# Ledger of designs, part 79: VH-VL binders against o27280

Target 1, 266 residues: o27280
Amino acid sequence: MDSMNVPEVLEIKRIVEESESVKTFIFSWDFRREVRPGQFVMVWDFRDEKPMSVSLIDPVRSEIGISIRRVGEFTDRVHGLSEGDLLGIRGPYGRGFELMGRDILLVGGGIGMAPLAALADEATARGMRVDALVAARTADELLFLDRLEAAGVNISTCTDDGSCGFKGFAHERLLTLEENHDMAAVCGPEPMMFQVMRILDERDVPAQLSLERYMKCAVGICGQCCLDDTGFRVCAEGPVFWSQELSRVREFGRYRRDPAGRRVPW

## First folded at step 3 (VH-VL)

Design p5 (framework fv_bamlanivimab)
Fold by OpenDDE, second read of step 4:
Structure p5 (fold): chain C 266 residues (1-266), chain A 121 residues (1-121), chain B 107 residues (1-107)
Amino acid sequence: as target 1 above (266 residues)
Amino acid sequence: QVQLVQSGAEVKKPGSSVKVSCKASGGTFSDYAISWVRQAPGQGLEWMGRIIPIFDTANYAQKFQGRVTITADKSTSTAYMELSSLRSEDTAVYYCARSTYDYGSGYMDVWGQGTAVTVSS
Amino acid sequence: DIQMTQSPSSLSASVGDRVTITCRASQSISDYLSWYQQKPGKAPKLLIYAASSLQSGVPSRFSGSGSGTDFTLTITSLQPEDFATYYCQQSYSTPWTFGQGTKVEIK
């Protein structure tokens, strides 16, 4: 267990450019260490460390993929790396998604599609029917469409500007869909997830949602990722939560804590 | 004391290939990456590529892609740089240099003495 | 590729002078910047890494500063052995690139 908390230096085998701002970094992985969709790893560039969701799990090739959006200094540095370069990876951590039923709905926004893409692969491999609502601000920010299609996923797209698919937000598109599912998995901007969760609850569709919070230790010790009122640690009890659990979280969809612990709006 | 010792000067014809060696001593070879940097007469420094011995993988500058091959022999703690299809413009002093393999510390703290390669008809 | 531009290309100074060399990157490289000294017929020598960290064995009269796109190498009091060519190098992204060099000559 202790060895799990020590970053393993891994070579970047391949880099996939998913979009202008998102790259997937692929690493060799020893699958004696199990990894589940929805779990995250801590990525260490030998200067800083950040949590990243696993977006690809390939036991056949013994590889995992981590999709990273360029949003700050750390990710900017990582995006400057090339195949053959090294990164430190420790984990995986957190609670991943559970699959249940025959038909599953995935609702993802932006980089939130990363863990859902991994889940889609597993679900389809298990013979499940997978519908995916993929949302983004613009068409060029829609992620993993080709990959999902190749996996046999039924895709519905939604863009804020209407440049692709439904013009509007994910929850608005969801309202137009009448199909029932046995389970839903949701990941994206928290305001989106909040609205989507409400709709799914009204439809009595069991839903799991992956939260994003500032994480420091990833092992439930520092408390930086604690959710107000509940004491849930996103790194330990999450990042995947059931809707019933999140219904108890006051801050969900409303605000988050910054690195200094201050409340900041979404 | 860590040292990088390179092979001797080379005189080559255009179109031929040159292979320069760089032997490391006084440290753990696998703990560092080996870069190759060249310097044409009276010119600045030009990074060519880097190998990470522990992974036996090399990256190259696009300018040299397809023409340069960097290898490492861990058993002898020796790195090699082979440049093919030599041109007169390849006349330069070629240096090997070590660096930590981490992204954040791409500085080269130990250098070889350099190998002069002259390409002339 | 990231371009590194040094200024000046050459300068004349006297022993005891304060010397400042600048290096500008075509894009932000954070602090992934190193400084080297090279004397004629010799391999480059590392002076500064991570923009401001002094390499072991390098005299304290050498210092580096800067982040992002603009960096500075400073020699507080130039010594006779400091007459050489200086290069900056970015290691932010491959290919690693060097500045064109700054030759410090005797006035």
Scores: ipSAE 0.006, ipTM 0.538, lowest interface PAE 9.9, mean pLDDT 92
Fold by ESMFold2-Fast, scan of step 3:
Structure p5 (fold): chain C 266 residues (1-266), chain A 121 residues (1-121), chain B 107 residues (1-107)
Amino acid sequence: as target 1 above (266 residues)
Amino acid sequence: QVQLVQSGAEVKKPGSSVKVSCKASGGTFSDYAISWVRQAPGQGLEWMGRIIPIFDTANYAQKFQGRVTITADKSTSTAYMELSSLRSEDTAVYYCARSTYDYGSGYMDVWGQGTAVTVSS
Amino acid sequence: DIQMTQSPSSLSASVGDRVTITCRASQSISDYLSWYQQKPGKAPKLLIYAASSLQSGVPSRFSGSGSGTDFTLTITSLQPEDFATYYCQQSYSTPWTFGQGTKVEIK
């Protein structure tokens, strides 16, 4: 039995360019080690290690996909790699999404669509009706629209600047959509997730939300993975949380932590 | 391997309440959901509800809402089911069972031995 | 609530027989269907989940099939320990619901 704490050096089998800033890296995977939508892996470029959500789970082809947005030195180096190059992968870690009912609403912002794309695949394969609200700052940052459309997902879009779909924020668009879903799953910037959660709570729709900023403790360094008021450890208890639990956390959607552990406003 | 160990049989009067415990043995239930399923004499299985202990979140079948409370103590790996305002129709064997709370999961792979609850005058 | 109906309610069989039990949902439940075995005085045991996936430790003579509304549990060569009551269960929508059970008895 392999250890989840030891990185496997895997060959990049295929790279899909999702946008100018986002690529999906596809690897062969041994599904004796199960992977679920909402889980993440640690990606190691032999210098630094960063947590990345799993965006494709394909047992038929024995493949997983990991979508990475270019936002800094580590991700710039990874984006410079080619098919055939090597990366270290450790995991999976965290709790995945739970599916229930006959219909599901997905609300994703930017790269937050990555774990939701994997969830959409599973939900459609299970025969659920899937409605997706895909939100981004601009049209160029909307992700996975072609993949969702091919899967039969009912897609709504919004952009802050109005360059595609509804002009406005995800929560403003959500107010104009049908309200009768058995469940919802939400992933994106915390301020967006907080607003969306409030609307879903008012509609009595149970929601699961993914908190990606605390996944660093998966490397065994815990403390940074704790939330105010509850002491939740994202790597042990998340990254997926029910909306009922997050409504009790004063930090959620309001504060972040700097490197010294101080609370700073968003 | 984990086992679920339930508390012993109870005999209760109508109008009282009963609290049944379910303790994980040989491991923890923190990573699982715990469901409660009852079976009246000569009848089939009836799902009452479940709890996801790590989130302290419980869901109930509407038939039992207002009378059932499912709780969990993560420090002792013990789940509880409390049923109030007992009626003779509540005479049954009560089972706890675990499942994962991941995508596509709704099956119960480990079951407790059952707790007989008899409601009689 | 989703109603689950099993057929037959009981059957008599001999060791070595092929046994088939069916389960019908009142609406489509995709593959959110599990099968359990229960012996008198004992807790249920999971046999099959996701309509066709065999639970670890369950003998390969058990198999499940179906999707949508119609599901089947098959035992290819009945053994003495297989005389029991079998239940299907849907997890597509809350509350989770069980079929009424199928009792497999000795001929």
Scores: ipSAE 0.005, ipTM 0.404, lowest interface PAE 15.4, mean pLDDT 82

Design p6 (framework fv_bamlanivimab)
Fold by ESMFold2-Fast, scan of step 3:
Structure p6 (fold): chain C 266 residues (1-266), chain A 121 residues (1-121), chain B 107 residues (1-107)
Amino acid sequence: as target 1 above (266 residues)
Amino acid sequence: QVQLVQSGAEVKKPGSSVKVSCKASGGTFSDYAISWVRQAPGQGLEWMGRIIPIFDTANYAQKFQGRVTITADKSTSTAYMELSSLRSEDTAVYYCARSTYDWGSGYMDVWGQGTAVTVSS
Amino acid sequence: DIQMTQSPSSLSASVGDRVTITCRASQSISDYLSWYQQKPGKAPKLLIYAASSLQSGVPSRFSGSGSGTDFTLTITSLQPEDFATYYCQQSYSTPWTFGQGTKVEIK
């Protein structure tokens, strides 16, 4: 809609502690400005602005939620805020997930479960069967398990250290889950997503993958919007991409760019 | 700016397939999604699917899954819709239409002229 | 699939009349709603997107309103060229779906 690029100052209505390092900030939202799972907003604390995926979309209560992990100065300041404090919200931006078929697999790593939690709510509301593979380094970093269970999602967990569920990585756990799905949605670290994508491609399951690094490209903030090998403009379509596109990109899951623009391994 | 030009009318037998083309002129469809929408005689509009040419990825309405294939040739700025296992109820005018890639994507602002496909036994 | 229902299915009107057409979604689609005009033998033409945004080149007598499940297309001071069939369309979820259409006929 017009004026979505101007930050609106919103009051923090409620804060949910998801883990020691993750909080969900909930705001009243006028749904004349549409928000869909997989889209992001720019969060402004009146000093810095950072992109954050929308993790809760509740038209019945007229609320959205934004889940934020404490990883630096900006997020530390935001974590210090209380209910009643103000934040600037600009957006939404980017292409959201598309739902098709009757069965969906969600594969989330760490904070990557945030946009997938919003997607799970929509998919279950539509009557889809939802299976979620929730992965993290340790049990304490598994997110949204009680929210997913309350929504009727069939949950499998894995942790690198074996502290909860399967001991191993998401792709290793996925190999033990040989169910067919009409589609999948994947969000997490790029190396995890690359391995998961390869398995889903072998199973002929179309997948959508959410790439955090391209959220700023979608709003035209960064100059690094083209993928290697294809030369196309990802800033027009990020952060959600179909797996067939990413399978042609040599850089995906293997390389990133340093501040000088040089290709470096993940 | 851009105009979408479709191939001419087709008459097909039941069980055959039809492939309709949609060529962008005066611009490119590479930065847009191309949808296919059909309309049976005296009936409303029905969305069949879309392709995002820069990604070579297509999405289909479930009722057409397995029978419809939407493709794009970026070198000629031409999108194609192929419908197989034709039945008499597939008799319709088939339209291609572009959508922009902004957040409001999903509305179709430029349409082709339509291609009449008649399936007769 | 999201079902879109329009009301009325047809109406008769005179030049200069104010015409309103409603569209109801079977579930909330926020403002992911577009309105199209179609004349016999022609492709549809986009009038309104995002429930209320007027497409460039479309006369200001056309306006859209609504959110969630209930939407309205209004034509103030109907002109001879406005006699057509009008469709609403949701793009909230695939498959995108259209209303059954409202035919606006001359009285």
Scores: ipSAE 0.000, ipTM 0.396, lowest interface PAE 16.9, mean pLDDT 82

Design p7 (framework fv_bamlanivimab)
Fold by ESMFold2-Fast, scan of step 3:
Structure p7 (fold): chain C 266 residues (1-266), chain A 121 residues (1-121), chain B 107 residues (1-107)
Amino acid sequence: as target 1 above (266 residues)
Amino acid sequence: QVQLVQSGAEVKKPGSSVKVSCKASGGTFSDYAISWVRQAPGQGLEWMGRIIPIFDTANYAQKFQGRVTITADKSTSTAYMELSSLRSEDTAVYYCARSTYDFWSGYMDVWGQGTAVTVSS
Amino acid sequence: DIQMTQSPSSLSASVGDRVTITCRASQSISDYLSWYQQKPGKAPKLLIYAASSLQSGVPSRFSGSGSGTDFTLTITSLQPEDFATYYCQQSYSTPWTFGQGTKVEIK
C-alpha cells in the first residue's frame, strides 16, 4: 500500500544543472528507508505530484538525487525552484535493478541515463566492470558522462547528428561493440529499448529494461499503467523488467497509454 | 545521406482517392518515423499524421481521421499516404518527412520534394 | 489541440538587419519546439530543434530561445538567401501543430 504513504517535506540541498533541460535535485535522506537504483519517488510541489526516477544514491553523504527533464508545467515549475526551497517526496516505489555476475553493460538514451547513473555507482561499488553506451540526439543532451568517468566506467557515446562519438543510433553502435557481459540494463525511449533488447537477446545477454511511465498508480490511480499481454503494471511490477518478460508484451515498443488509460500509437 | 523521393503529381476527381509514395534513397525508414504534411496553395503547413515503420504504428490528426491511411513497406523502404473521398479543399502539395531516432522530439530533418495533388472535375 | 501563434505574420527587413520572430503555444510544450525555413516552391528545411539546438549545416546567424509557452527565432545578420517563410512547430503532443508562418521579405 505504498500509495497510502504520506509525503515527507524535504529541503532542496543542492541543484546540479546536467544540461539545458535536465537538473538533478539533491536531498538529505535517511537510509533506514532503503532506496535502490531503478526505483522512483513521487515528487510533490504542493500543487501536483509526478513520478521521478532516483538518479543518485549516496549513503556515505546521506543524499539522494532526482533528475528531472523539463517537459511540462509541473517540471517547468520545479525547474524554477532554488536551493533551500521545499518539495514533498514519497516513496521509494517499484522494483529496482538486480545485479548479477561480474560485468554489466548499461545502455541509456537521454534522461534514461538517470536511473542508470545510480546503477553504475552501485555496480562499481560492488566491484563490477561497467561499460556504458550513452546515446542522445546531440552532444549537449548526453548526460552524466563526468559522473560515469569519475566512477571508473568505460564509456562509449553516440549521437544522431554525430556531434559526439559514433554517428547514429544506440542499436547501431551496440552492433559494433563485441564484449561479453553477464547482464545489461537499458533505459531510454521505448523504440530504442526494443531494438537494443532484440540484439542483447540474440547475444544471450540477460537484460533489464526500465519503463518510466504512467506511475500515478503509486498514489492510488490503479489500472492506468497496465500492460496488455501479461497484466504487468509499471508501478506495481515495474518499472524494471527482464527482457524475457517484455518480449511477451504486445504493447512494448508499439503503444503507450495516456492518463485515461487509452492506447495511443507511438 | 538519406534522401526522400516522392511520386509524381496527380490530378484526381472529387470523391476519388489518391495514394502518394515516399521512398528512402540512400538509406532506410526502419530507424525513423515518417510524417505527412500538406500545404494548400498560399497556406501554411498542416500535419496529417505519422508512421513508425518498425512497429507498423500510425497516428493521425483528427481532421483526417477516417479518410487518411499511412502505411510503410520495409522491403522497398517506401511509405505511403492514401487520402480518400477527395474534395477540392484537398488540393495541396503533400510532403513526407522523417524524424530521427528520438521519435518523441518530433523534429523533421529530411523532407521529400513534395507531390502536387489537384482535385478538379 | 495545441495552438501555435506566430508574430509578426510578415515583415520586411534589409540585409544585415537583426530579425526576431516569436511563437506562442496555447499550453506549455517545454522545449518540444522546432523552427523551419521554407523558400518559395521548396520543401521546409529544419533550422532549430529542441527550442535552441542548431541543426547541423545551418548558419550560426540563426538561433532559438525560449521554453514553456514563449519562443523566439533570431537571425542576427539577415542575408539575401534568408528570404523565406518561417514556421514554428510543436511536437509535445499529437497532433503536431505549426504556427501560421512568418514571411520575411528582404528589401
Scores: ipSAE 0.006, ipTM 0.400, lowest interface PAE 14.6, mean pLDDT 82

Design p8 (framework fv_bamlanivimab)
Fold by OpenDDE, second read of step 4:
Structure p8 (fold): chain C 266 residues (1-266), chain A 121 residues (1-121), chain B 107 residues (1-107)
Amino acid sequence: as target 1 above (266 residues)
Amino acid sequence: QVQLVQSGAEVKKPGSSVKVSCKASGGTFSDYAISWVRQAPGQGLEWMGRIIPIFDTANYAQKFQGRVTITADKSTSTAYMELSSLRSEDTAVYYCARSTYDFGRGYMDVWGQGTAVTVSS
Amino acid sequence: DIQMTQSPSSLSASVGDRVTITCRASQSISDYLSWYQQKPGKAPKLLIYAASSLQSGVPSRFSGSGSGTDFTLTITSLQPEDFATYYCQQSYSTPWTFGQGTKVEIK
């Protein structure tokens, strides 16, 4: 077994309350092990292991952040942890986002903003102009707004209930925006991503999208995250895919497989 | 302990350029972001720009765009600030400072000793 | 650019006094605010970051508070070595900007 596949036990340095349901856990990181926005790590609470996107990459502090939404038993346990507690982290894994051009559009929904926030930091650091469409169900669920603003990101917000910004869905807001970008990065609920991708394709904007699938091994062995027809493994070939790649994935935006391997509609 | 040591005082003519160096020691240079801040005589502090060596890119205040260049040499752990087309108003003490970030929060926790630059005809 | 305005520009105080310096941002900067101390002929020294976090090695008599647009630096009991000029600095957006400074002089 490769050393990178052995979980490193790390202490939670800080916990940031992003929202009622989302916390960011900060860890010391040895940046001799490179990590890119869009990549994920496997988080091990010594009982179970789940893939989580890296939401913060801070080489100045030698830290990474992992933002976790409370959605189930594992995340419930993790959310119960305190600063100083330990977690196992292995990785990073997967293909991260590629930055191209000068102007980039980020479209994120909910916790999907996690990898995009990291991408925003890198993009702005590289002198790119970054526009971000940040979507959530309610204003209270909008993530990383202050952080994005501080980075120099131009933010447009969208909420289902209209409590902040545009009332509606991300793809609807996107339709109202006329500006084109050199590329786009998208992450959020898959139905959102599907609609956003269609719009971006129509506008001939190159887009990368980060998929979420049930992952077990994270190393392309178990096949649990394999996408139908293509054989793409989200953990190995993804989780970031180009729109052209996803156009080949019939299940995209339609269904996923649960831990038992059953098709589950979105 | 991290230290920043800057190059010596400079006297320049208007229209010329000055390049100030800032050598870092006591830590990993790649873990630093270096900001440049100047202070005219009897005046306040003015942020000029910063470089994040690991990303190999710099950002500048618009006031200095096109006239300032910030670079970093990782092999020598040295940051540089070059200011061209010097004017009398550029007479100031120039500081380099390590910039630390936390979720976008930027602050400068280690400072160089400053470099006096005098622009006079 | 975000303008930072300090108040007062100068003040006179005695050793042992409680000193309060305020900084106002032209727009909300959340807690992206730092305080620095500068003595004549010396480089600035970081005192507070993130509005209220005390930098390591800085005496506990220094404290920062505030969020949004209004911030305060407090010295609970002024010491002889505290006579200096103090600056606030926002890092909410580039360019980073400083207040004009507050000179704390001996009364």
Scores: ipSAE 0.024, ipTM 0.625, lowest interface PAE 4.9, mean pLDDT 92
Fold by ESMFold2-Fast, scan of step 3:
Structure p8 (fold): chain C 266 residues (1-266), chain A 121 residues (1-121), chain B 107 residues (1-107)
Amino acid sequence: as target 1 above (266 residues)
Amino acid sequence: QVQLVQSGAEVKKPGSSVKVSCKASGGTFSDYAISWVRQAPGQGLEWMGRIIPIFDTANYAQKFQGRVTITADKSTSTAYMELSSLRSEDTAVYYCARSTYDFGRGYMDVWGQGTAVTVSS
Amino acid sequence: DIQMTQSPSSLSASVGDRVTITCRASQSISDYLSWYQQKPGKAPKLLIYAASSLQSGVPSRFSGSGSGTDFTLTITSLQPEDFATYYCQQSYSTPWTFGQGTKVEIK
């Protein structure tokens, strides 16, 4: 019913080191609380609570995974934890991705591959063909390549420095591809998502984009997760939005908000 | 101009394992996936799995999961296919083949010459 | 697994004949279909990829067509070197699967 609003204290069952800066924390999960790719949970270390996208959904093992990049004090503390340690998990929250058609393009940048990895698992289980364009600054920052390949996903990589695959940005790589897809899902830095969305719109490919915005609450009652123009609340109406919805939002791809609510250009 | 050269014929006993090699020359090994395809005498082609060397990860047909291991050594541009718990029905010619992995059309444009593996008591 | 069925399983033809081989997928595979030629004792050779794209070095008498579930390989004016077994293969999803083969024999 309302059990999603109360944190459940869960034991860290396994920790997977995805890269020097990213770890996936795996917990036993009761799937009477359904979790879908694109949704997030609030992770509580008994001092602070932060939203994290679900990166693994495994009903067969009764497990979920949460991938966390080391970027500040909270994530530093969580990265210091070991198997057997406890974290509070509240959720899931938000709209998940919708799947349609026979084939899907995933475009992920950095940690944005986390929710897309969970989506890839669901899409392949559904019998869809999955193409994933995985982008990062360097080869060492590409995430989930082994998991995606094991799931039968067709992978393309691009790195800013050319250390793995195409040398350049995700949207530059996408322009060189002639593949047609029934839908796309995109997650990563907002400037990347904006450029990718424009290309997919020109190609008449319906796209869903996962938008994370300085959230301080798990439900859509705070102004910190509002989008300009429309008043959308990321944690209530998102974080997943259709490209048609985002094309109407003036601030998307142009500026962001800091913790004080100030507009900051990309 | 790219060529794939496989190791020589093997005769194995039931229950043993076999490891077949596939060496790439004259081209870009790391930019491609290497698939393994077998053909029993008088039968058609059967895909076993592939490896993408740059990611050091392999994908297998469910029928072979648990018995097949595909690996690659980038320093020698050599891919390997190891099949364990051999049975008489594993008697076949085993081919390695190169394919693109990049949103892959999955077509195999360069093939090794084949390695005959006979499983007999 | 996606099942690939070829028709016919074998055919007899004469030099100069037009030969058509069909391939049917158990579900839609878009244009993720390739055709291979195999001669006795030899590895398969790629003829056509993406349902209709001719591989470099392959004679123009070979052509492919189709999309979705139904595909055809056509050989116009059959030559002596074309007597072989032909296989279709889908790469839409793993595991990749082949048709059972079509043997083209001399009449």
Scores: ipSAE 0.423, ipTM 0.721, lowest interface PAE 2.7, mean pLDDT 86

